# Miniprotein binders against q9bqp7: the designs that were tried, part 54

Target 1, 240 residues: q9bqp7
Amino acid sequence: VPQNWFPIFNPERSDKPNASDPSVPLKIPLQRNVIPSVTRVLQQTMTKQQVFLLERWKQRMILELGEDGFKEYTSNVFLQGKRFHEALESILSPQETLKERDENLLKSGYIESVQHILKDVSGVRALESAVQHETLNYIGLLDCVAEYQGKLCVIDWKTSEKPKPFIQSTFDNPLQVVAYMGAMNHDTNYSFQVQCGLIVVAYKDGSPAHPHFMDAELCSQYWTKWLLRLEEYTEKKKNQ
Short names: E, the ipSAE of ESMFold2; O, the ipSAE of OpenDDE; V2, 0.75 times the mean of E and O plus 0.25 times the DockQ between their complexes.

## First folded at step 7 (miniprotein)

Design Ha59
Fold by ESMFold2-Fast, scan of step 7:
Structure Ha59 (fold): chain B 240 residues (1-240), chain A 91 residues (1-91)
Amino acid sequence: as target 1 above (240 residues)
Amino acid sequence: SAEEKFAEIIEELAKVIEEYLKTGDPELLKKIEELFKEALEIAKELGNERLIELAKLALMEFKDAVETGDPDLMREVLYLLEMAVIEAQEK
């Protein structure tokens, strides 16, 4: 149990659309980056098991590809992820620009993979938007907030190459989602409440993406684990 | 000015990172680390604690991203660099 528990949901907020809400999805720029980000907290507080598995995977990849080959592999993963997120932002934005309509971005296997998920996505409220938890003092950059099958969700888009999926995303994805959710629910730049999460794992070969829906109860369970990771980060920082 | 030089170095750094992401060329990693080092020295010369911290965080996250292949960390690196340019220009 966390020593400094704080609720994930804000009792002063509703998940229903407000007439005063903007019609264009919010895109709040990242304003504070010297305070810890969600990704940094998770990276700095990996469990012994996560560190062991990451090192084992890295060693196997280096044996197979060489050190330079491993770096080329990781750079390719970065590039594919960047293009995928750019394409999704373009598709989901009502005011997309020409530079965001690159034909090659829109017809990738990853975009084919998520087509069936996108059919159930509507009411987009935020895209590539910064969140800050006012009380707990952490920041994040979330991918998307939209209704999935009628439920307002923080949606996190992940890419996976068959047969070599990213091992890090299998460990902390739910924590990342609830950390963004808790921050948004207490960030004065936003007026609504999110109670659900969605992790979408897209595949390079275009095979159907796997949606992992998180209801409010599951989000609350992962929120407690996120608070423990945040406490661990804070204690480590004090001891430096 | 030192502020202009800092912005130029960060812009060059972002371009080299973009080239690394396109090519995977490991030789670019050495250039990236050299540019980070140069940016940190300029930030120290300016005495701007904000710029020093931003550059340090970006370098640490860049190294972690490359070692782990974590695309979320790499996205944060790019945003940290963008913020550093904005901060330097507003000064």
Scores: ipSAE 0.240, ipTM 0.653, lowest interface PAE 4.6, mean pLDDT 81

Design Ha6
Fold by ESMFold2-Fast, scan of step 7:
Structure Ha6 (fold): chain B 240 residues (1-240), chain A 91 residues (1-91)
Amino acid sequence: as target 1 above (240 residues)
Amino acid sequence: SAEEKFAEIIEELAKVIEEWLKTGDPELLKKIEELFKEALEIAKELGNERLIELAKLALMEFKDAVETGDPDLMREVLYLLELAVIEAQEK
């Protein structure tokens, strides 16, 4: 799919707030039409290296924890990720629920990790919100759209037990971010344009999160790679 | 109604998934798979292609999430189940 024919940025949109923008962050529910999600596309089109590394990691974990122990570890990863995202949505929402906020804060390793990032986040426009690219026929559920250090970003919150100090260490996370960005920029439920991305890798022990900022040029580079993954997915789907 | 029964099973399924997230109990994984299969059979009996596709997709994504450890995919499973309940409850 040529990037020039399917640009990530929409020339008819601005990143400036307008009168139609709500005072509370948008939370568009997932569409009823079943079409592939960003996460599904990426999972189904993993590289041979990613598949190999995942399988080696699984076998190592099973050796250490046993089959049941591995399942318990995996469920805990999901639980911690879910709690982290719920806590961030609560913290970034202007409609504060005091009791709920306090409970989330008590599970604070990951939240402690992101404190220095959160102080630079403002102007939240969307939280846990669905995006759809009708022309390219994919959907996604993005975490957050807000200004980071003055620039409007699609922000993706990640949890990790291992350090991820380089963007290359995050594998498909940049593709996920630009896929959400391209969808949002062409989704009629939204009126603004996003040109930057931010991947925030938070750590369970509270050590400082690693922010991976993606400017417009970097987003365009990853957008080309996302279009190739989407094309690969579409081709594989035709064979089912 | 069959639509009401489908919605009830999907709601139970979401509840059991939430319990599995909290406990990691492998017996709950078996129950989750059984509930997905029951939901699929009801959707097929209803002849509702949209409910069939939603239930099939949610099951596939659940299995893939468990195999890969992808928390975003697990989050999508829960959203697909919510969509299935909404679709079933619309006359």
Scores: ipSAE 0.487, ipTM 0.801, lowest interface PAE 2.1, mean pLDDT 83

Design Ha60 (at its last look DockQ between E and O 0.81; V2 from the best seeds 0.00; counts 0 for: pae E 2.2 > 1.5)
Fold by ESMFold2, look of step 8:
Structure Ha60 (fold): chain B 240 residues (1-240), chain A 91 residues (1-91)
Amino acid sequence: as target 1 above (240 residues)
Amino acid sequence: SAEEKFAEIIEELAKVIEEYLKTGDPELLKKIEELFKEALEIAKELGNERLIELAKLALMEFKDAVETGDPDLMREVLYLLEFAVIEAQEK
């Protein structure tokens, strides 16, 4: 139970986008400073089990590949993630055409994996856009705000080598989505709000991505968990 | 100016990080850390507390990204470097 509860939704804000908004999705610049990002908070407050599983996996990889080999492996993970997000931003931006896009960005299993999801995505409002929660004092960079099957969502794109058909298998991803949502709903750079979230897990081999839709009730449940993680982070940093 | 020198080093840093992502060459990690420390030294010579904090944060987050393998954290590092160039060129 968080000490400093704050609502995820803003009752003073419309659910529907302003019709006079620009035709280009919002892309608010990320302003990094001493306040923590969502990803920083989550990485620094992992559970003991999450830390154990990560360290065990890392140790196995280092034993197989060597320390330098592991760093080469992780650099490729970074590259594939970067390319995936670049391709999605390009595909979803009305300023881009297939003619203008790097053909290598479009030639990946991850992009093939999400094709059926992209058919259900419309009304893109924001891409790779910064959010800030002034009251709770955190920032983030959300991937996408768009309608998914008629519901306006904060959409988070993830890559995975293992199937994740259930939202529980995505660990902290729901917390990331609701943290972005709460920040956006109270960020003065945005004139609308979002009540739903979507996690899309894409696969390297091109297998159909798994969408994990989060309605307002589920988002509120995860929001409480996010607030606890943010409190835990704040307490840890007071002692450093 | 020294601000322009800082921005040039951060731009070079971003280029070396991108090469590291493409090649996986672990020797580039050493170069990346050297460039971060050079940028920090220039920020300190300027007496610019904003640039000092940006350089410290970027280095810390880069090291954490490499240690954890977290692609979201690495993407944030790259965006932070873009912001640092803008801040240095505001004069």
Scores: ipSAE 0.472, ipTM 0.774, lowest interface PAE 2.2, mean pLDDT 83
Fold by ESMFold2-Fast, scan of step 7:
Structure Ha60 (fold): chain B 240 residues (1-240), chain A 91 residues (1-91)
Amino acid sequence: as target 1 above (240 residues)
Amino acid sequence: SAEEKFAEIIEELAKVIEEYLKTGDPELLKKIEELFKEALEIAKELGNERLIELAKLALMEFKDAVETGDPDLMREVLYLLEFAVIEAQEK
């Protein structure tokens, strides 16, 4: 059991909207300080196996593409990821943002890939919004909080060239989702409770995206693992 | 002011990173590293510990993003640079 164990869910909160909730999705700006981000904690506490697999993949790609080709490949991955998230934020925002740039983003295979998922998404509460866990002292930037098939979820959008039909193939993505969830549930900038997560893996060729739904029980299981990673990060930093 | 010069360099850095994402040009990686070093030197000249830490954090996170190829890490770097600009302009 982690020494700084804290519950993921806040018993004083509800997932039901109330009259004081904003009519537009929240977009709290990310503030950086000595407090670590979710992505930093996870990157600094990768397991030996995760480091090995990442390095092996990297070397294989470099052998296939060359050093410069690998840099071009990764730059394109960054570009497509950025554009995909910008397009989703635009689509899910209740405000009408009809720009030619937005039209071009909507033509991507990644956006085609998620169309069947988007049909089940409604009641957007937050987009590209910062979360901070006041007690556990970490921050994060979540993609989206919305109802998926009637359940309020932290939704994380991922791009991939290879199929990821199994949740374990999403690396640390379940940990990111529950870390954001736990932070949001205890962040004074938010008033509602999230108990479910959704990881959506979109494909460049427009093939149907794979949704990985995480119910409350699964979120609780991953939350314990996230707390262990956070504890490891904190201990590592005390020794530097 | 010197703080405005720091903000200008960070804004240029963000633009060059976006150009790198668009082109994949290795020469832009060298320019990005040079701009990070310039921003850090300006922060040191200002004696502003907060800006020094933000510049160091942004460089570390940029290198981690490039090393891992993780687009979410790169997006977070861009948000961090936006925050650094705001921090410099408000202090």
Scores: ipSAE 0.728, ipTM 0.892, lowest interface PAE 1.1, mean pLDDT 85
Fold by OpenDDE base, look of step 8:
Structure Ha60 (fold): chain B 240 residues (1-240), chain A 91 residues (1-91)
Amino acid sequence: as target 1 above (240 residues)
Amino acid sequence: SAEEKFAEIIEELAKVIEEYLKTGDPELLKKIEELFKEALEIAKELGNERLIELAKLALMEFKDAVETGDPDLMREVLYLLEFAVIEAQEK
């Protein structure tokens, strides 16, 4: 049980999105104080087993590609991820705010992969927007807040070269999503709350993306795990 | 000014990171590390604890991003650098 328990949901906020669809998605800039990001917390609190598996994977990749080849591979992963998020932001943004759509950004297997998910996405409330949890003292940049199949979600878009058909295959991604949810639900920059999460795993080959929907119950379960990771991080930092 | 020089180095750093993301050139990694060191030195000379902390954090997160292959962390590094420029210019 977390020592510093805090609710994921804010009882003072109504679950009903006020019917005013904001004509423009929120984009709160990331104001970084010395506050850890969600991604940093998760990375610094990986289990010995997770670290070992990652290192083993890395060594295998280096053996296959060489050191320089692995660096190039890593760079390409970053670039593909960046371009994918930029393309999604462009797609999900209102047409009036669309800078010249680089048509080349839209011509990717990852974008093809998510097309069937995008059909079920509506009511975009935020895109590439910062969230801060003042009480728990962490920040994050969320990809998207929108309705998926009529349910308001924090949506996290991921790229993968390997199938991830199960939410368990997404490692700490569920923790990231609920961390963003909990922060947003208590961030004064947001007038609404979210009760659901969605992880979308897009594939390079254009094969149908896997949506991993997280209902309020599942979010609450992962929230407890997130709080434990945050406590571990805080303890590690006090000892440094 | 030292603040302007800091901002210039961070802007160069961001450009070199973007080039690295495009090319995967290992020599750019060395340049990135050098630029981070220079930025940190200038921040220390300025006595600006916030800039020192931002530069250290950005470097740590960059190393972690490269090591883990986490695109989200790499995006956060770029945002940290942008923020560091703003913080240097506002003082």
Scores: ipSAE 0.413, ipTM 0.749, lowest interface PAE 1.1, mean pLDDT 88
ESMFold2 (binder alone), look of step 8: mean pLDDT 83; pTM 0.793

Design Ha61
Fold by ESMFold2-Fast, scan of step 7:
Structure Ha61 (fold): chain B 240 residues (1-240), chain A 91 residues (1-91)
Amino acid sequence: as target 1 above (240 residues)
Amino acid sequence: SAEEKFAEIIEELAKVIEEYLKTGDPELLKKIEELFKEALEIAKELGNERLIELAKLALMEFKDAVETGDPDLMREVLYLLEEAVIEAQEK
């Protein structure tokens, strides 16, 4: 148990709709300072196993593609991720739903991959929106907050070229989701409570995306692990 | 003004980063680092601690993104650059 344990859910907030909730999805701008982001905390506290696996993968890819080929591959991963998130924000925004279909968005294998997931998504509350945990002092930029199969979720969209049919295959993604959830639940810019998470892994070839639903109990388990990573980051920073 | 010059450099930086994403050209990585250095020098001349913080964070996260291949970090870099432009233009 972390030394400065803190609850993921806010006892002062309801999971039911609030009349004060805006009808348009929230998009709070990211206001950065020295306070760390979720992605930075996770990157700076990678386990020795994670670092070893990343380095082994890089070495293998460089052997296969060459130095220049690997850089081109990596830049394409960034490009596809950016385009995928931009397309999803556009698709899920109520303000843009009446526009003519963009064939460029529909031609993406990743967008084809998530079609069956999108059919179960409704009641969008936030898109590409900043969250801050005032007490634990971290920030994040979440992808989406919406109902998935009737449950309000923090939804995180991921791209992958290889199948990820098990949540264990997504490494730190569950920690990322619960970190956003805990921050949102304690952020004064938001009035609602989220108790569930969803990681959606989309595939370049258009094969059906794998949804990894996280109920409240699973979120609480990953929250404890996130608190330990945040503690590790804080201690590492003090020792500089 | 110096604030306008800062915004112009950050906008050029964002364009070069987008070109890097499309091509993977290693020469663009050198240009990106030089533009970050220029932005930091301007922020320091302005004495604006906020712009200095944003430029340093964006550079650090850009280097981490390239090293790890993490698309989420690269998306954060692009958002940090947008925030830096807004901050420089706000009175």
Scores: ipSAE 0.606, ipTM 0.846, lowest interface PAE 1.7, mean pLDDT 85

Design Ha62
Fold by ESMFold2-Fast, scan of step 7:
Structure Ha62 (fold): chain B 240 residues (1-240), chain A 91 residues (1-91)
Amino acid sequence: as target 1 above (240 residues)
Amino acid sequence: SAEEKFAEIIEELAKVIEEYLKTGDPELLKKIEELFKEALEIAKELGNERLIELAKLALMEFKDAVETGDPDLMREVLYLLELAVEEAQEK
């Protein structure tokens, strides 16, 4: 049980659209300060099991590809992930698209992979937007907030190639989503409530993406685990 | 100026990182680390605590991203570099 428990949902907020809400998706820039990010907290507080599995996977890949080949593989995964996120932002905000789009962003198998998910996404409220939990003092950069099958969700886009290169991200993806959700629900830059999450795992070969929907109850369960990770991070930061 | 030199080094660093992402050339990892250290040294010469902190954080997150393969950390590294350039050019 976290010592400094705080609720994920804000009872003073509603998930219903308000006439005063912006017509364009929000894109709040990250603040220029030393407050830790969600990804930093999660990386610095990986469980012993996550570290073990990551190291085991890494060693197997190095045996298969060689050390240099592994680094080439990893760099390609970074590049494809970056391009995938840029393409999704462009697709979901056509009136506010990037000034110059890379033609290759729209041709990837990852974009084909998510087509069936995208048809169920509407009412985009935020894209590539910063969130800050004003009380718990952490920040994040979320991918998307939109309605998925009629429910307002924090949506996190993930890329995967068999075998999956980022095993720890699989374990922590729900924590990342709820951390963004809790921050947004208590961030004065936003006026609405998000109670659901969606993790979308897209595949390079164009195979249908796997959606992992998280209802309010599941989000609350993962929120407690996120608070424990944040507490662990804070203690490590004090001790150095 | 020293601020211009800092911005130039960070812009070069971002380009080398992007080249690393495209090619996977491990020799670029050495160049990237060297450029981070050069940027940190310039930030210290400027006495700008915010640039020092941003450069340190970006280097730490870059190393963690490479060690863990975490694309979200790599995305934060690139964003931190953009913030550092903006901060250095801010009057």
Scores: ipSAE 0.517, ipTM 0.799, lowest interface PAE 2.2, mean pLDDT 84

Design Ha63
Fold by ESMFold2-Fast, scan of step 7:
Structure Ha63 (fold): chain B 240 residues (1-240), chain A 91 residues (1-91)
Amino acid sequence: as target 1 above (240 residues)
Amino acid sequence: SAEEKFAEIIEELAKVIEEYLKTGDPELLKKIEELFKEALEIAKELGNERLIELAKLALMEFKDAVETGDPDLMREVLYLLELAVYEAQEK
């Protein structure tokens, strides 16, 4: 899939704030026929190395926890991730009702972990919002679009048990971010242009979160890799 | 009737998934799959392609999430179920 036929950035859009932009963050529901999601495409096109590492980790966990114990462990990972994203949506929403604090929801190690990142986040444009690439026919549910240190970013919040101090440690997260970015830049429900990404890896023990900022050049590089993964998914779908 | 039954089953599904997230009880996984299959059959009987695809995608994503431990897939499942209830209740 040539990038020049399907660019990540939309030349008809501005990256600067418009006076007509809504004061309340957008939360667009998925409005078109269901097609593959970014997360499904990435899961179905994992490399042989990624599959091997995942299976090796899974077998080790099952040996230590048992089959049922492993399922209980993963259910807790789901619960913590859900609560973390709910807390962030509440914190970042400018509306009074959404700012009414459940103190227990807002006081967690993960929220403590991201405090120094949140200080640099402003101008929230979208929260928990659906994006669809009209031409490439994929969907996504992005976490947040906001300014990070003055630059408009697609921001993706992650929880992790292990330190992820390098962007390479986040595996497919850069692909996920640029896929959302490309979709939003070509989705008629949005009028602005995002050229930067941010992956924030939060830690349960409150250790400082690791921010992985992606400038326009890096986003373009990962966009090319995302297009290859999308093509691989499409080919696998034809053959299964 | 059939649309109300679909919404009711999806709401029960979401409730059982929430219980699974809180307890980690593997017996709930069997009930979740049963409810997904029941919802998909109702959607097929309704002939509503949108509900069929939402239920089908949610089931596939749920299975993938449980196999990989990916919380983003599980969040997407919950979103798809909310969307399916909303779509079923539209005229």
Scores: ipSAE 0.587, ipTM 0.843, lowest interface PAE 1.7, mean pLDDT 84

Design Ha64
Fold by ESMFold2-Fast, scan of step 7:
Structure Ha64 (fold): chain B 240 residues (1-240), chain A 91 residues (1-91)
Amino acid sequence: as target 1 above (240 residues)
Amino acid sequence: SAEEKFAEIIEELAKVIEEYLKTGDPELLKKIEELFKEALEIAKELGNERLIELAELALMEFEDAVETGDPDLMREVLYLLELAVIEAQEK
C-alpha cells in the first residue's frame, strides 16, 4: 500500500494537551469484531533469516537444557514478562489503584532495571490500551503512551535474557511501535497525536535498562516498512 | 445455558494456560488444545460469528506464541479469551 496514501501522522491532530483530555490514562478495550493484530501480522510475515535464527536459537537451547528444561525456561519467560507488564501498569496507573497492587509484582529485577527510565516518564495518557487503524484495518494492544523526557511517545516495555529468547521481537520491535502509533493517530477513540517511540529493554538481573528512542523521522521510515509487512500479510491471507 | 458452559470452559482454559506458563508441562498443551476445540464447538452451536472468530484467533495465536516464545502473543491470547467471555454474556 502506498505510504503517501496512508501517512503515520494525522495532520488534523496535535500532541499538546486538550481541555477535553481525560485526567486518567485511557484503557480502551479491544474491538469485538476481530481483525488482524500487529503481533499476528509480524509473526506471519517473518523473514527467512528471522525464522532461521529463531529455529537455531531453539535448537541450541534444547541441546543445553533438554526438552523439558527448555519448556520450563520459556514458560518462566512468559510468566515473568506478564508480571513485568502488570507491575508497570500498576506503577503508572492513578494513585487510587496503587493500594490494590500486588507488592510481589513490584519486587522483580526487571522493575529495578527500569527505575532510572521511569524517572523520565510523566503525563501518562494510555495504558494497556487497544488501538485500531480504521482505514488499514488492523488492531493492537499498546503498553503505554506517555511523555519521555518531554516528548509524547508510544512506549514498549521489553525483557531480555542471555541468550535472547525472542529474536522476532528484537528485530521487529520498531515496526510494532510505529504500527501502534499509526493506529492511534487514526483511531477515533483518541484525540491526540504521537510522533515518537521508545523501546525499553529491561534486564532480569536488575542491570540498567536500555532505552531506544525513535524520533519522528525514524518512525516515518519504519512506518513504510510496516506497510509492506501489512500488505504481505493481507496477500498471504487471501491465498490461505 | 450454552453461554454459561462456554464461559466456564474459557475460564478453565485460562487457568490451564496459566498453569502451563508456570510448569512447562507438555501434557497441558494437549489439554489446552482440547479446551479450545470444545469452546469452538459451543461457539458454533451458539451461532455467534464474532465469538467463533475470537476463539479461532486465540487458538492460532496461542500456537504461534508457544512456537516463537513471544509473550506479546500470549498476552493477546489471554485478552482474546477475556473478550470471548464478555461477548458470550452480552445481550
Scores: ipSAE 0.411, ipTM 0.755, lowest interface PAE 2.9, mean pLDDT 82

Design Ha65
Fold by ESMFold2-Fast, scan of step 7:
Structure Ha65 (fold): chain B 240 residues (1-240), chain A 91 residues (1-91)
Amino acid sequence: as target 1 above (240 residues)
Amino acid sequence: SAEEKFAEIIEELAKVIEEYLKTGDPELLKKIEELFKEALEIAKELGNERLIELAKLALMEFKDAVETGDPDLMREVLYALELAVIEAQEK
């Protein structure tokens, strides 16, 4: 159990539909400073196992592609991820006008992969929006907050070249989702309560994306693990 | 002015990062690091602690993103650069 425990859900916020009508999704700009982001905390607190697996994968890729080939592969991962998120923001924004480059993004295998998930997504409340947990001192940039099959979720879109049919296969993605959720639930820029998460793993070949739904109980379990990672980060920072 | 030079360096930095994303050219990684260091020196000339910290953070996160292949870190780098441009223009 973490020493500095704090609740993921805000007891002062209702989980019933809000009276406010957000006709346009919120897009709060990310204000960077010395406060760490969720992504930075997770990257800086990887387990020995995660570090070992990452280094082994990198060495295998370098052996196959060469140093320059690996760098080209990595830049392409960034490019495809950026394009995928831009396409999703465009698709989910009710006022977005489709441009030629955006149309090319919308025809990608990754976008084909998520079509069956998108049909169940509605009531978009936030897109590419910043969250801050002022008490726990972390920030984040979440992808999307919307209803998935009638439940309000923090939704995180991921690309993968290999199948990820189990949530355990997504490593720290559940921690990322609950960290955003806990921050949003206590961030004064937002008035609603989110109790569910969704990780969507999309595939380049267009095969159906794997949705990993996280109910309130599962979110609470991962929240405890996120608090431990945040505690570890804070302790490491004190020693530097 | 130093403010205009800072904005120019940050805009060039964003452009070179976009080119790196398209090509994967290792020479662009060296240029990107050099541009971050130039931005940091200009931020120091401006005496703006906020810009100094943003430039340092963006460089560290860029290196981490490239090392780990983490696209979320790369997106945060780009947002930090946008904030730096806005703050420089606000004098």
Scores: ipSAE 0.489, ipTM 0.783, lowest interface PAE 2.2, mean pLDDT 82

Design Ha66
Fold by ESMFold2-Fast, scan of step 7:
Structure Ha66 (fold): chain B 240 residues (1-240), chain A 91 residues (1-91)
Amino acid sequence: as target 1 above (240 residues)
Amino acid sequence: SAEEKFAEIIEELAKVIEEYLKTGDPELLKKIEELFKEALEIAKELGNERLIELAKLALMEFKDAVETGDPDLMREVAYLLELAVIEAQEK
């Protein structure tokens, strides 16, 4: 699908706050049906290289940990990711009672890892909020929309065992971010424009998180790649 | 009723998934798979196309989440199950 038929940015929207913007962050609930999610599209359209690397990693881990050990390992990855996102939502929420309640969640190495990033985050507009691209017919659940160093961003929080200092190391994460951005910019539940993305890779040992900032030009480049993945998904779906 | 039984199974499934995310116990994965199977069978018996669709999508995304270790997919599974409970309970 050509980018010029489906632009990532909405010319009718501004990235500046207006008087009608809510004072509390938006949290639109996810409404699921036949409509594919961003994560489903990306999972179903993985490159041959990604599939090969995933299978190789899986076989190696099963060899090292055994079948049950591998399942326990992946379960722990889910748990760590879930707790990290819950802690971040609590920290970034303006609700005082929520921050007080979740004190135990705030003490992880992952939260220590992101402290230097969080000091540059302000003006939170959405947290754990659903987005839908009504024209392209896909949905997603984004982590956060806030200003990072003065620029309004879709922010995606990731956990990793290994350092990922380059954006190319984050696989499909840039595609995920721009897919959410394009959906939000055309979702009637939102009134503002997001032109930038941020992928934050946090580490369990508290080592400083790696921020991967995506300016408007880079977002436009990844948007073109996302549209190709969405097209591939649609064609693959027709043939099943 | 079958609708009440469906809601009960989905609520049990959501509870077991929460426990799995809390503990990482591989034995809970076997129970989750069995509960998904039971929920899908009941949805088919009810002939409710939306329940069948939600149950199928939740199962597929759950399998993908377990295979990839993607917590975002697991969050979507939780949401699909909440929608299924709402659908089953609403008249």
Scores: ipSAE 0.005, ipTM 0.420, lowest interface PAE 10.1, mean pLDDT 79

